Miniprotein binders against Enhancer of translation termination 1 (ETT1). Designs and how they scored, part 46

Target 1, 377 residues: Enhancer of translation termination 1 (ETT1), of Yarrowia lipolytica (q6c872)
Amino acid sequence: MAKRPLGLNKANKSKKKKLDSAEKAEKAVAKEISPENDESAEPAPALTLDADEEDDMGQLESLYKNWTSSERDSPRILHGVVHECDSLLQKAKGEGLPARFHEIYAASLLDLAEFADKKKPVKKKKVKSDDVAPETSDMFVDAALERVETGLEQYPEDAGLLFVKSRALKQDIDEKMSAVSKEERKETAKKMISQLNKILEVFKLAQKHASTVTPAQLDVVEELIELSGALESVVKQSDISETTLVACEKFYNEILASEKDENTVKKAHRGVGTCKMIVADSLLDLLDDDDEDNDDTVELAKKNLKAAIEHFQKSETDEDGEFMVTLAETMIQYGNLFETESDDQKKWYGEAVKRLRQAQRLGVGKYDEMILELEDD
Short names: E, the ipSAE of ESMFold2; O, the ipSAE of OpenDDE; V2, 0.75 times the mean of E and O plus 0.25 times the DockQ between their complexes.

## First folded at step 20 (miniprotein)

Design j3 (from g2 with E47H; at its last look DockQ between E and O 0.73; V2 from the best seeds 0.75)
Fold by OpenDDE base, look of step 20:
Structure j3 (fold): chain B 377 residues (1-377), chain A 120 residues (1-120)
Amino acid sequence: as target 1 above (377 residues)
Amino acid sequence: SKERIRELMKKLMKLLERIEQLAEKIEELAKEGDPETVRELHMAIHHLEWALILLAFALLRLKRHGSPEAIEELEQLIERLEDLIQKLEELLEKGDPETIRELEQEIWELMREIWELREK
């Protein structure tokens, strides 16, 4: 019987079977070895309970750092982190744990949800009562939300907990959208959009209390942008992306203004670039092919794509082939807004081709046909 | 209505040129200016850019389905954006971080009103 992690154990009132107290009093004879009175041992400084708690948290931080620094391809390390969280929770009797404990535990449950099977839409087949339903991703997300709320009850202004709450609320939307029927998908997406605003409020509260933002916290903002676009595509209402984009770009710009960590700065540049790209695409989608008065809209889209490219170039790395593809696609889109066969179009297609060829050399995709089209134009 | 929308789009493009000129001046100021003031000025520019983008989207939507009353409301919001740009131009030389943050809040209120116009 695999011990379920304590975080997933909703208190099923296990019936108290009275196992009878068999009293077997085996009298092990303690032999009186009289050790001699050597007086001079200075009392080893009592390791205060606080020092053992600090060491236990230090071990948890080390385990979690090992997870976050790994390829994250296997939940093995992550199960170790959750097991240590369960151990600490039992030792502390659920009291006196720092905010960071609840953060690590909730974050680790969210990471476990990615390895779990997604909840399939329950077709009304009579599930026989005795099959232990497999742990589904939604159960880990629910447990993460319960854990982060428990932390926030004690530490309501903890930025780490608030960031994990924002991530958990985002993943809860993904779970709800995965579990919904095709018929209910549009109506569920509309409800989830109203939850994006709550995630952004939690995220803004987290940011207000944060001294620094981690690259992993920036990934949550990126995922909010992606989720906003995905929900908008389902709803077919263009109004929703903009509030999310404004809030996300504001956040990235605040990072760019304050942060000095190169990786955080690069991610913030990617984030701003992505927002500018989405703005440009959305402007182009609002063009009317029958309207001669598109010039100002095209110029506004060009300005946003140019800004996107400039931000992406500041975040470009020689090892990130996937991002080189994104940058190439943005350069192609920008090139498409110039006159056909113009020197500007050829320049931007040529810059895209360089990046597509670099991505191919890194083993990211095959773009030979696209490269040929961009070289023949 | 189409001609009025075209005139408003041209007005937004001129306001964007003013925002871009402010951004360039702030980058020059960043070499010698107070770092906190420069940070708030950059944030105010980004808020103005977003307010302009939101107005452009609203205008493009009104081109398809807009009432004359909604166009008139949007014209007033564009005039408010112009006034906010003018305030930031004045703050560039003499603004303190608190006064710039107050302007950012006024820009955020404008963005809310632009969003509310889309729900109509």
Scores: ipSAE 0.736, ipTM 0.919, lowest interface PAE 0.6, mean pLDDT 81
Fold by ESMFold2, look of step 20:
Structure j3 (fold): chain B 377 residues (1-377), chain A 120 residues (1-120)
Amino acid sequence: as target 1 above (377 residues)
Amino acid sequence: SKERIRELMKKLMKLLERIEQLAEKIEELAKEGDPETVRELHMAIHHLEWALILLAFALLRLKRHGSPEAIEELEQLIERLEDLIQKLEELLEKGDPETIRELEQEIWELMREIWELREK
């Protein structure tokens, strides 16, 4: 019975898709630019000779907006942003810079980490200690954390800085997990569970001071759920994600109770559905293989899968083929818990087939063989 | 030991039925009820559902390696869940948002006690 693999490959497929997209962008950039050479990157102009602090921040904000509005497939704009931040830092000499400066600087360093190598090459850097230029992904993340902490010393309640901190702390876990040996992974992952709780505390503090819910904030919540699942997989303990799931689902339900924006509401429904699906998986993983199974545990898992499907259905669009596959996978999981060839199983396999056909028409995968298997029951 | 855990799981499923009935009644109240009160009722339901789920996880883990002492403590926590469900049933038509928030805090404290058993 090979019906389970669809659900368990979601995180790996997301990583693979992101990697494949980055490879295409890197190849296109390499054709026009040589970004690994010192002289190949062209920074944005610096305006340090004739500008006041307010004019300099306006210029920095405009440059950063060019990055955030772009396709984000080249680090060129980010190098310009960081260069301007370095210039403003030197120009300030003894006066404070606004919270927004520190936010842009840290966010830009964090975004640069996605373009950097993972290895830590042995290189001697001959620069000022405050102006050390990071070269590897982990060094960019460390630099972003140092910058955000500098900003928080002056602006401890700034929502933008707190949000960048939560993003940077999450990326720091990824860097630490990728840097350890296979023998150290389990012990390191156990320590990272404590870091997850720290990220959640920082994120909640950022939300307390935020005026609106943004798509980036919802993406962080989704990333925290995925991270908790990844750590659970390494540690081989089914209960690692409970505190994360409770906190994240509460956040989504608070949005559903108060928010009117259609896109935000749909994202919150997808979040609750994901939490319910994870609960069901965890319950089923706790079943004894050889004992008389507890029908009540399976029934509780079925109720959580049904709730997940209902939330996912409230968030459906005609244009998101990858989500149609996610929903279909959940419907298949639910159908698998019914008696073979029962009316309920056929109903839910049929609903899954509908979504797989729609996803296929949108160019997302090829499901003809799986559809045949589901219809043969 | 397994039989007692199965009996407690059955009790949880009966409590889940009561939570589901409350959720249905809240949906009817949402049509004409005070928005803040309805919001707090929904949040209380979500907390009760999580407390029930955490108790189910704890019972299932004890089924593999549990002690009689831990099973007795879980049984007391399940009785507290039942009491909290009854409190929400009483607040359904007469509760104000502040009273419902106090119940939410009690449910959160129950969840903390369940997490303490998870760590033992």
Scores: ipSAE 0.770, ipTM 0.935, lowest interface PAE 0.7, mean pLDDT 78
ESMFold2 (binder alone), look of step 20: mean pLDDT 83; pTM 0.854

Design j4 (from g2 with H42R I45L E47Y L62M; at its last look DockQ between E and O 0.73; V2 from the best seeds 0.75)
Fold by ESMFold2, look of step 20:
Structure j4 (fold): chain B 377 residues (1-377), chain A 120 residues (1-120)
Amino acid sequence: as target 1 above (377 residues)
Amino acid sequence: SKERIRELMKKLMKLLERIEQLAEKIEELAKEGDPETVRELRMALHYLEWALILLAFALLRMKRHGSPEAIEELEQLIERLEDLIQKLEELLEKGDPETIRELEQEIWELMREIWELREK
């Protein structure tokens, strides 16, 4: 019958900050010159200033590092990076450029897409030139894909280009899904399933040729899990998320077995834990109220939630209050599966309360009412 | 039909216990074992665990709408899972990476067949 609900507060703020795109469109029309303020003071940890002055790629690397190290709240540095890339491209006049050039150029175009206007449905209009400067987010993503493919023609196994390609393909799905009408949404989502699988294959190929995987590079794997759920919701075909979970969890486990960077390992643990939580949720959603025996299904769900908690605990830090809430939520969900007022339920509610208090002290949210309810139980 | 599905879920839970025992043994082997062999054992175990999960999903969905023929096919796939678990148990001590990779392929084929059965 009716179980005692606990009322979990899920008010997590995990969205990235965005800047308005209007500034970019206006400047694209009016200017040809890169913004140069403070760009000449680039950090050069791997290169001397003498090398930077005589090395076009060194100068580009330093400028791009300024972007990646910044708060990324304005496209100003990116416009400088793209301007430098355009200059180097013209200087080469069809001669080969290194793989890293193409990688930086494509990555910068992808980052510019975040500042651009979204595609508006416009009736066909006359286009007189094949070379049109990107103005909308989808055009920036298309330009990034073209740049990556140009680089991959010369450097087909370059890990950096392959990582950027996986990012670009993922962003391309977002652009296509946002541009279609409700009538076209389901059919478009079905087409995106094959691209989802392609992204996983491209990412794995990149990892094969890379000496290491960074925490930032793992972002696309996390995004694929979320995207697969969104596509599944539209198409209503459960194997979409299942095939994605198998592949992503495999990738995370490969990282756990071989990677030594502490932050990458922690992120992989969070990835496995998330996969385990999704399995448990799926099992519980499949419970049949008419069935007289659900004990084995609940037990399998419990095992997956326990595994998720164990992985999450290995990735816990004292500084990440948002994750403390995620872990507490998982502990509450696990506790809910035990008999009401049992010692096990009280134990896991207590562990959740500990994390909620820590998150509250870090300023993440207010959990006093939930804590009282968990302790009162 | 529902009673048969409950019996098959119970069998899956027993197979899960064997998978958990394999996990413990593989991690003990990882302390001193050949890294490539341990890597392949872990991959095979990963696919066994997922094959079990996919079979559990399939069983639960068939409780609602499954035909007797589909349940029979699913039961045969569960028997294959048990055979594949036994193969990995035998490979723990004397398996080489090539033989373990062949087992990985067999498990992947089982997973594909589970997904195909769901579409019926």
Scores: ipSAE 0.798, ipTM 0.936, lowest interface PAE 0.7, mean pLDDT 80
Fold by OpenDDE base, look of step 20:
Structure j4 (fold): chain B 377 residues (1-377), chain A 120 residues (1-120)
Amino acid sequence: as target 1 above (377 residues)
Amino acid sequence: SKERIRELMKKLMKLLERIEQLAEKIEELAKEGDPETVRELRMALHYLEWALILLAFALLRMKRHGSPEAIEELEQLIERLEDLIQKLEELLEKGDPETIRELEQEIWELMREIWELREK
């Protein structure tokens, strides 16, 4: 009988059964080892209950840090974190737990959702009663939301909880969009767009109460931009991406203005660069091939792509081959807006080729055909 | 209508040149200026850049589907952007962080009005 993680099931089954029996057996074995003498060991000061609670939270933080510092390829460490959370929750009787406990628990449930099977659109086949429905990703996201709300009831201004809430709300959109039928997809996407604004409000509240922003919190903003674009593509309404982009770029610019951590600064530069790239793409998508008067729009797109490249170059690392591809693609796109065979076009294609060759050396992909096309022009 | 939209796009490009000149001056001020004032000036600048981008998108959409009334409303919003740029240019020499944050709020209100114009 697989012990279900207690976090998912405990909300409902508080009340019922008194089953008596299994008190007896484990008394026996502790008897034997006798060693004798030495009297004088002063009684170790009674670790106050508070010290045991601090040690328990320290252990949880250590376990969670081991997860966050791992390659995150296996849910094994996460199951350890969730098990420790369940143990602490039982020990505390659900009361007196710090905000950070609820944060770690909710974040770990969200990370477990990524390893879980996605909920398939239930065709109305009569599922027989007795099959224990497998734990689906939506169940972990729902449990994470419930955990965060429980934390926020006690700690309504906790930035960590508010950031995890924003992540959980984003993931809940992904789950809803994955579970929806093709026919309902457009109408569901429209509803999810209204939730993006709520996520942004939660993010702004989190930021207001945050002393520092972590790289993992910035990933949620990046994922929010991606989700906005994905929902927009389904709705075919261009108006919604811009509000999200403005709020995200603001957030990144506030980080760039205040943050000193090199990795956080690099991620914020990447984020601003991505916003500038999306602006450029959106401007180019609004070109009319029959309009002779596109020059100002092309120049505005060029300025945004240039700014994107400048931000990306500030975030570039010699080990991130995937990002080198993104930077190369942005350089190609910028090169495409210059006159054919111009020195500027050749320069930007040449800078793209350098990065594609570096990405290939890192094993990220094969770009030999694209490199040839960019060198033959 | 197409000619009017062209004139407005050219006006936005001139306003962008003013924003770029402000960016350079803010980075010059960052060498010797108050760090809090410089921070707020950079934030206000980014808001002006976004307001300009939003106006550019509105103009480009209006090429396809714009009413004369919507173009006239957009012209007024572009004039407000010009006034806000002028205010930031004036604040560059003598602005305190609180007055710059008030300007950021005025720019944010302009951005909301540009968004509301798209729902029409």
Scores: ipSAE 0.720, ipTM 0.916, lowest interface PAE 0.7, mean pLDDT 81
ESMFold2 (binder alone), look of step 20: mean pLDDT 86; pTM 0.880

Design j5 (from g2 with H42R H46Y L62M; at its last look DockQ between E and O 0.71; V2 from the best seeds 0.74)
Fold by OpenDDE base, look of step 20:
Structure j5 (fold): chain B 377 residues (1-377), chain A 120 residues (1-120)
Amino acid sequence: as target 1 above (377 residues)
Amino acid sequence: SKERIRELMKKLMKLLERIEQLAEKIEELAKEGDPETVRELRMAIYELEWALILLAFALLRMKRHGSPEAIEELEQLIERLEDLIQKLEELLEKGDPETIRELEQEIWELMREIWELREK
């Protein structure tokens, strides 16, 4: 009996098979051990149904926190969370569940999609009827969207649900772009761009109703920037990245203006730095090699790269070797905009080399050739 | 047209210097000013910087493909950016958070118009 995957609310048409029969009455005689006496224990106050529901949600929160605090290398904990969600959903008969239940459930389905096989472009081979198609990542994303919409029907202004909706809509774009043929890729990417605007609207609505932003909610913004750049590369239309970048940088700046959590602030600095870097790159890509009058554009790119470096330095940690590489690359790019062999160029190359050597010591990459090039210049 | 675009880019760079000077003054005000007012002033600066970046991108694209009419429309948008910077300079000493948010909305409208100009 193939275990039906947990969390996919496929409406199983219950075929009423009339299983009739067997009544058998086995009377197992559990013995009468009698002990008598002590009367006085006041009946423990009946835990109200509400207290059992609060404890059930507390258990779900604990399970989900165990997932979010893990290395996230195995879906085992997620299957536990989804199983608890299915149990609570059955116990509640699908009614009276808090917004946070729908949030955890939808988020856990999105996390399960990352462990699932991606949907391959269906070449029209006659799949025979009886092979239960394996669960694909798109099915978890669809189930997450259905779950978050069910939550939003009851709690339309819940920031957590709105953030999960934004993540689910982003992941649905990734699934659609993965499943599309090479021939349809450009046309699909153009359609997905219009969905990015919808994700940003959902995200802005989430932010409006949020008292605090979590680091995981910031990851969705980072992923929107990456997705915007990826879709732009397919469409070759530069106008789309800018709308997303403006909205994302605004969001990060609002966090920097209000948030006190060090990790959230560091992520927001990384986010602003990334936006400034992309702006600088995009300005440099618009240079015309035949135009003698690029100085103002180069200066504008320099200002953005400098701001990127300043934001990245505020978010730098001694343990994040991958980020040290990103910071080094940004420093190299900033150095490249100075005069060859200038003191400023040598300074920025020297600061990049320090970070590349630190990343190598952390076991992140090998940059020995790049270090030599930057030291010989 | 190339000379006009060059003049407009130089105008944007001067406007950026004004925005940077405002940002410095806001960080000075942040030591003694109302935290809500300072927050909204910082947000308005970031929005002005983005409006300027969007105008710079529009100018750079117009070097390649710009019509004279599109350049004239962009000149008007740069003048509006200058007016918004001037309004923020005036609000720095006496602006309340609500009036600054109204200015942020005007900056956001300018950014929308800059985007609509790119679709033309």
Scores: ipSAE 0.745, ipTM 0.922, lowest interface PAE 0.6, mean pLDDT 81
Fold by ESMFold2, look of step 20:
Structure j5 (fold): chain B 377 residues (1-377), chain A 120 residues (1-120)
Amino acid sequence: as target 1 above (377 residues)
Amino acid sequence: SKERIRELMKKLMKLLERIEQLAEKIEELAKEGDPETVRELRMAIYELEWALILLAFALLRMKRHGSPEAIEELEQLIERLEDLIQKLEELLEKGDPETIRELEQEIWELMREIWELREK
């Protein structure tokens, strides 16, 4: 049917991606050289914003912007944001606060979870949640969920709150999956499918606001696709990611229809291409070797791979060597479905080799053996 | 049952050809048509394609373990997909955005039923 596919390396690429992000955080801390002990002569840096002390929401927005634009290597700014949120909540007694207040508060609690201790609570109910501030990562996530639900009671279709809820529910899945033993992973993952479905219902409501999507919100969509794939690999049920893919691809297509800026459009194209590639992979995994007639299934897979390549090409850049490998792997999978030594197979293998050579020049990896296999004249 | 699954896959591929023809006609209408109407027509096409893909997955998974009852239920869902394609064909020239959005809701309900069938 075809030459050996390269899709078997995708799990290893995910591990490299996580390692790279950890190294980036360490390097960001090392890059901060400014003197920090100069208390006397230096006024605190102020944001360029017309907010004054009488505009409490303006002050909160300024603090939060300080956090989101920072290197995010310390919780100090977040503690300030939460303190301001507590002050505003006390003044208003929780009544009449805007949706944006609840969004910032919940998002800040979620960001604090990344700095918290990852202790799994023992089965003891000595602590009453109402009276105790969050101390562990999972407690911060629970507090964020509670805050966003309070906001949604007043503003049930607010896009910012819905995306924060999606982030919180996704983080809750990550926390629960990381806290269990190997023996418990499969059963826990099965339970998380129900929560994944809750995230998708939240996404259905948020999609009414696709025209207002930010790049950060679009990153949540990509993370959901990755999460669904991870859960699928644990549970060994290939239909788990299907509901996620349907919802996420719809969202990407609404972005493409709404004429957003070029960067958002490129991210949406990459998203659709990823969905199409996953569909094709799943179809090919379901082939019955004993069946005499797989022609229709292979044709459907070919249509999805072709569409994936077209979308990926619209999002391709000269600087992203890791994406070049992803695109090349997709082209190889497509080429494998053509007749051996056909002109079409040679064409697509050639396109893949071009990208593998470019990625190698950018330092992504070594592809000499794969290139030789693809170039057998 | 394997022969019946092959027949149903062939029917899905014929329905895909109809969806592709609709997509081409929608792009022709996009040159002159109301932008909101064209947008909803495009979304309906994406959703029909997904319903078809989900049915294909369900058929392929039933090759080894499908009961005659489950395969009959899938065939009924494929017939509903065909009905929804026909409805979109009728809305192509004279549908308004609200009517097309109602069709999108029907397609979503079809996908939900496909997912429920996999649970048994």
Scores: ipSAE 0.761, ipTM 0.934, lowest interface PAE 0.7, mean pLDDT 79
ESMFold2 (binder alone), look of step 20: mean pLDDT 85; pTM 0.869

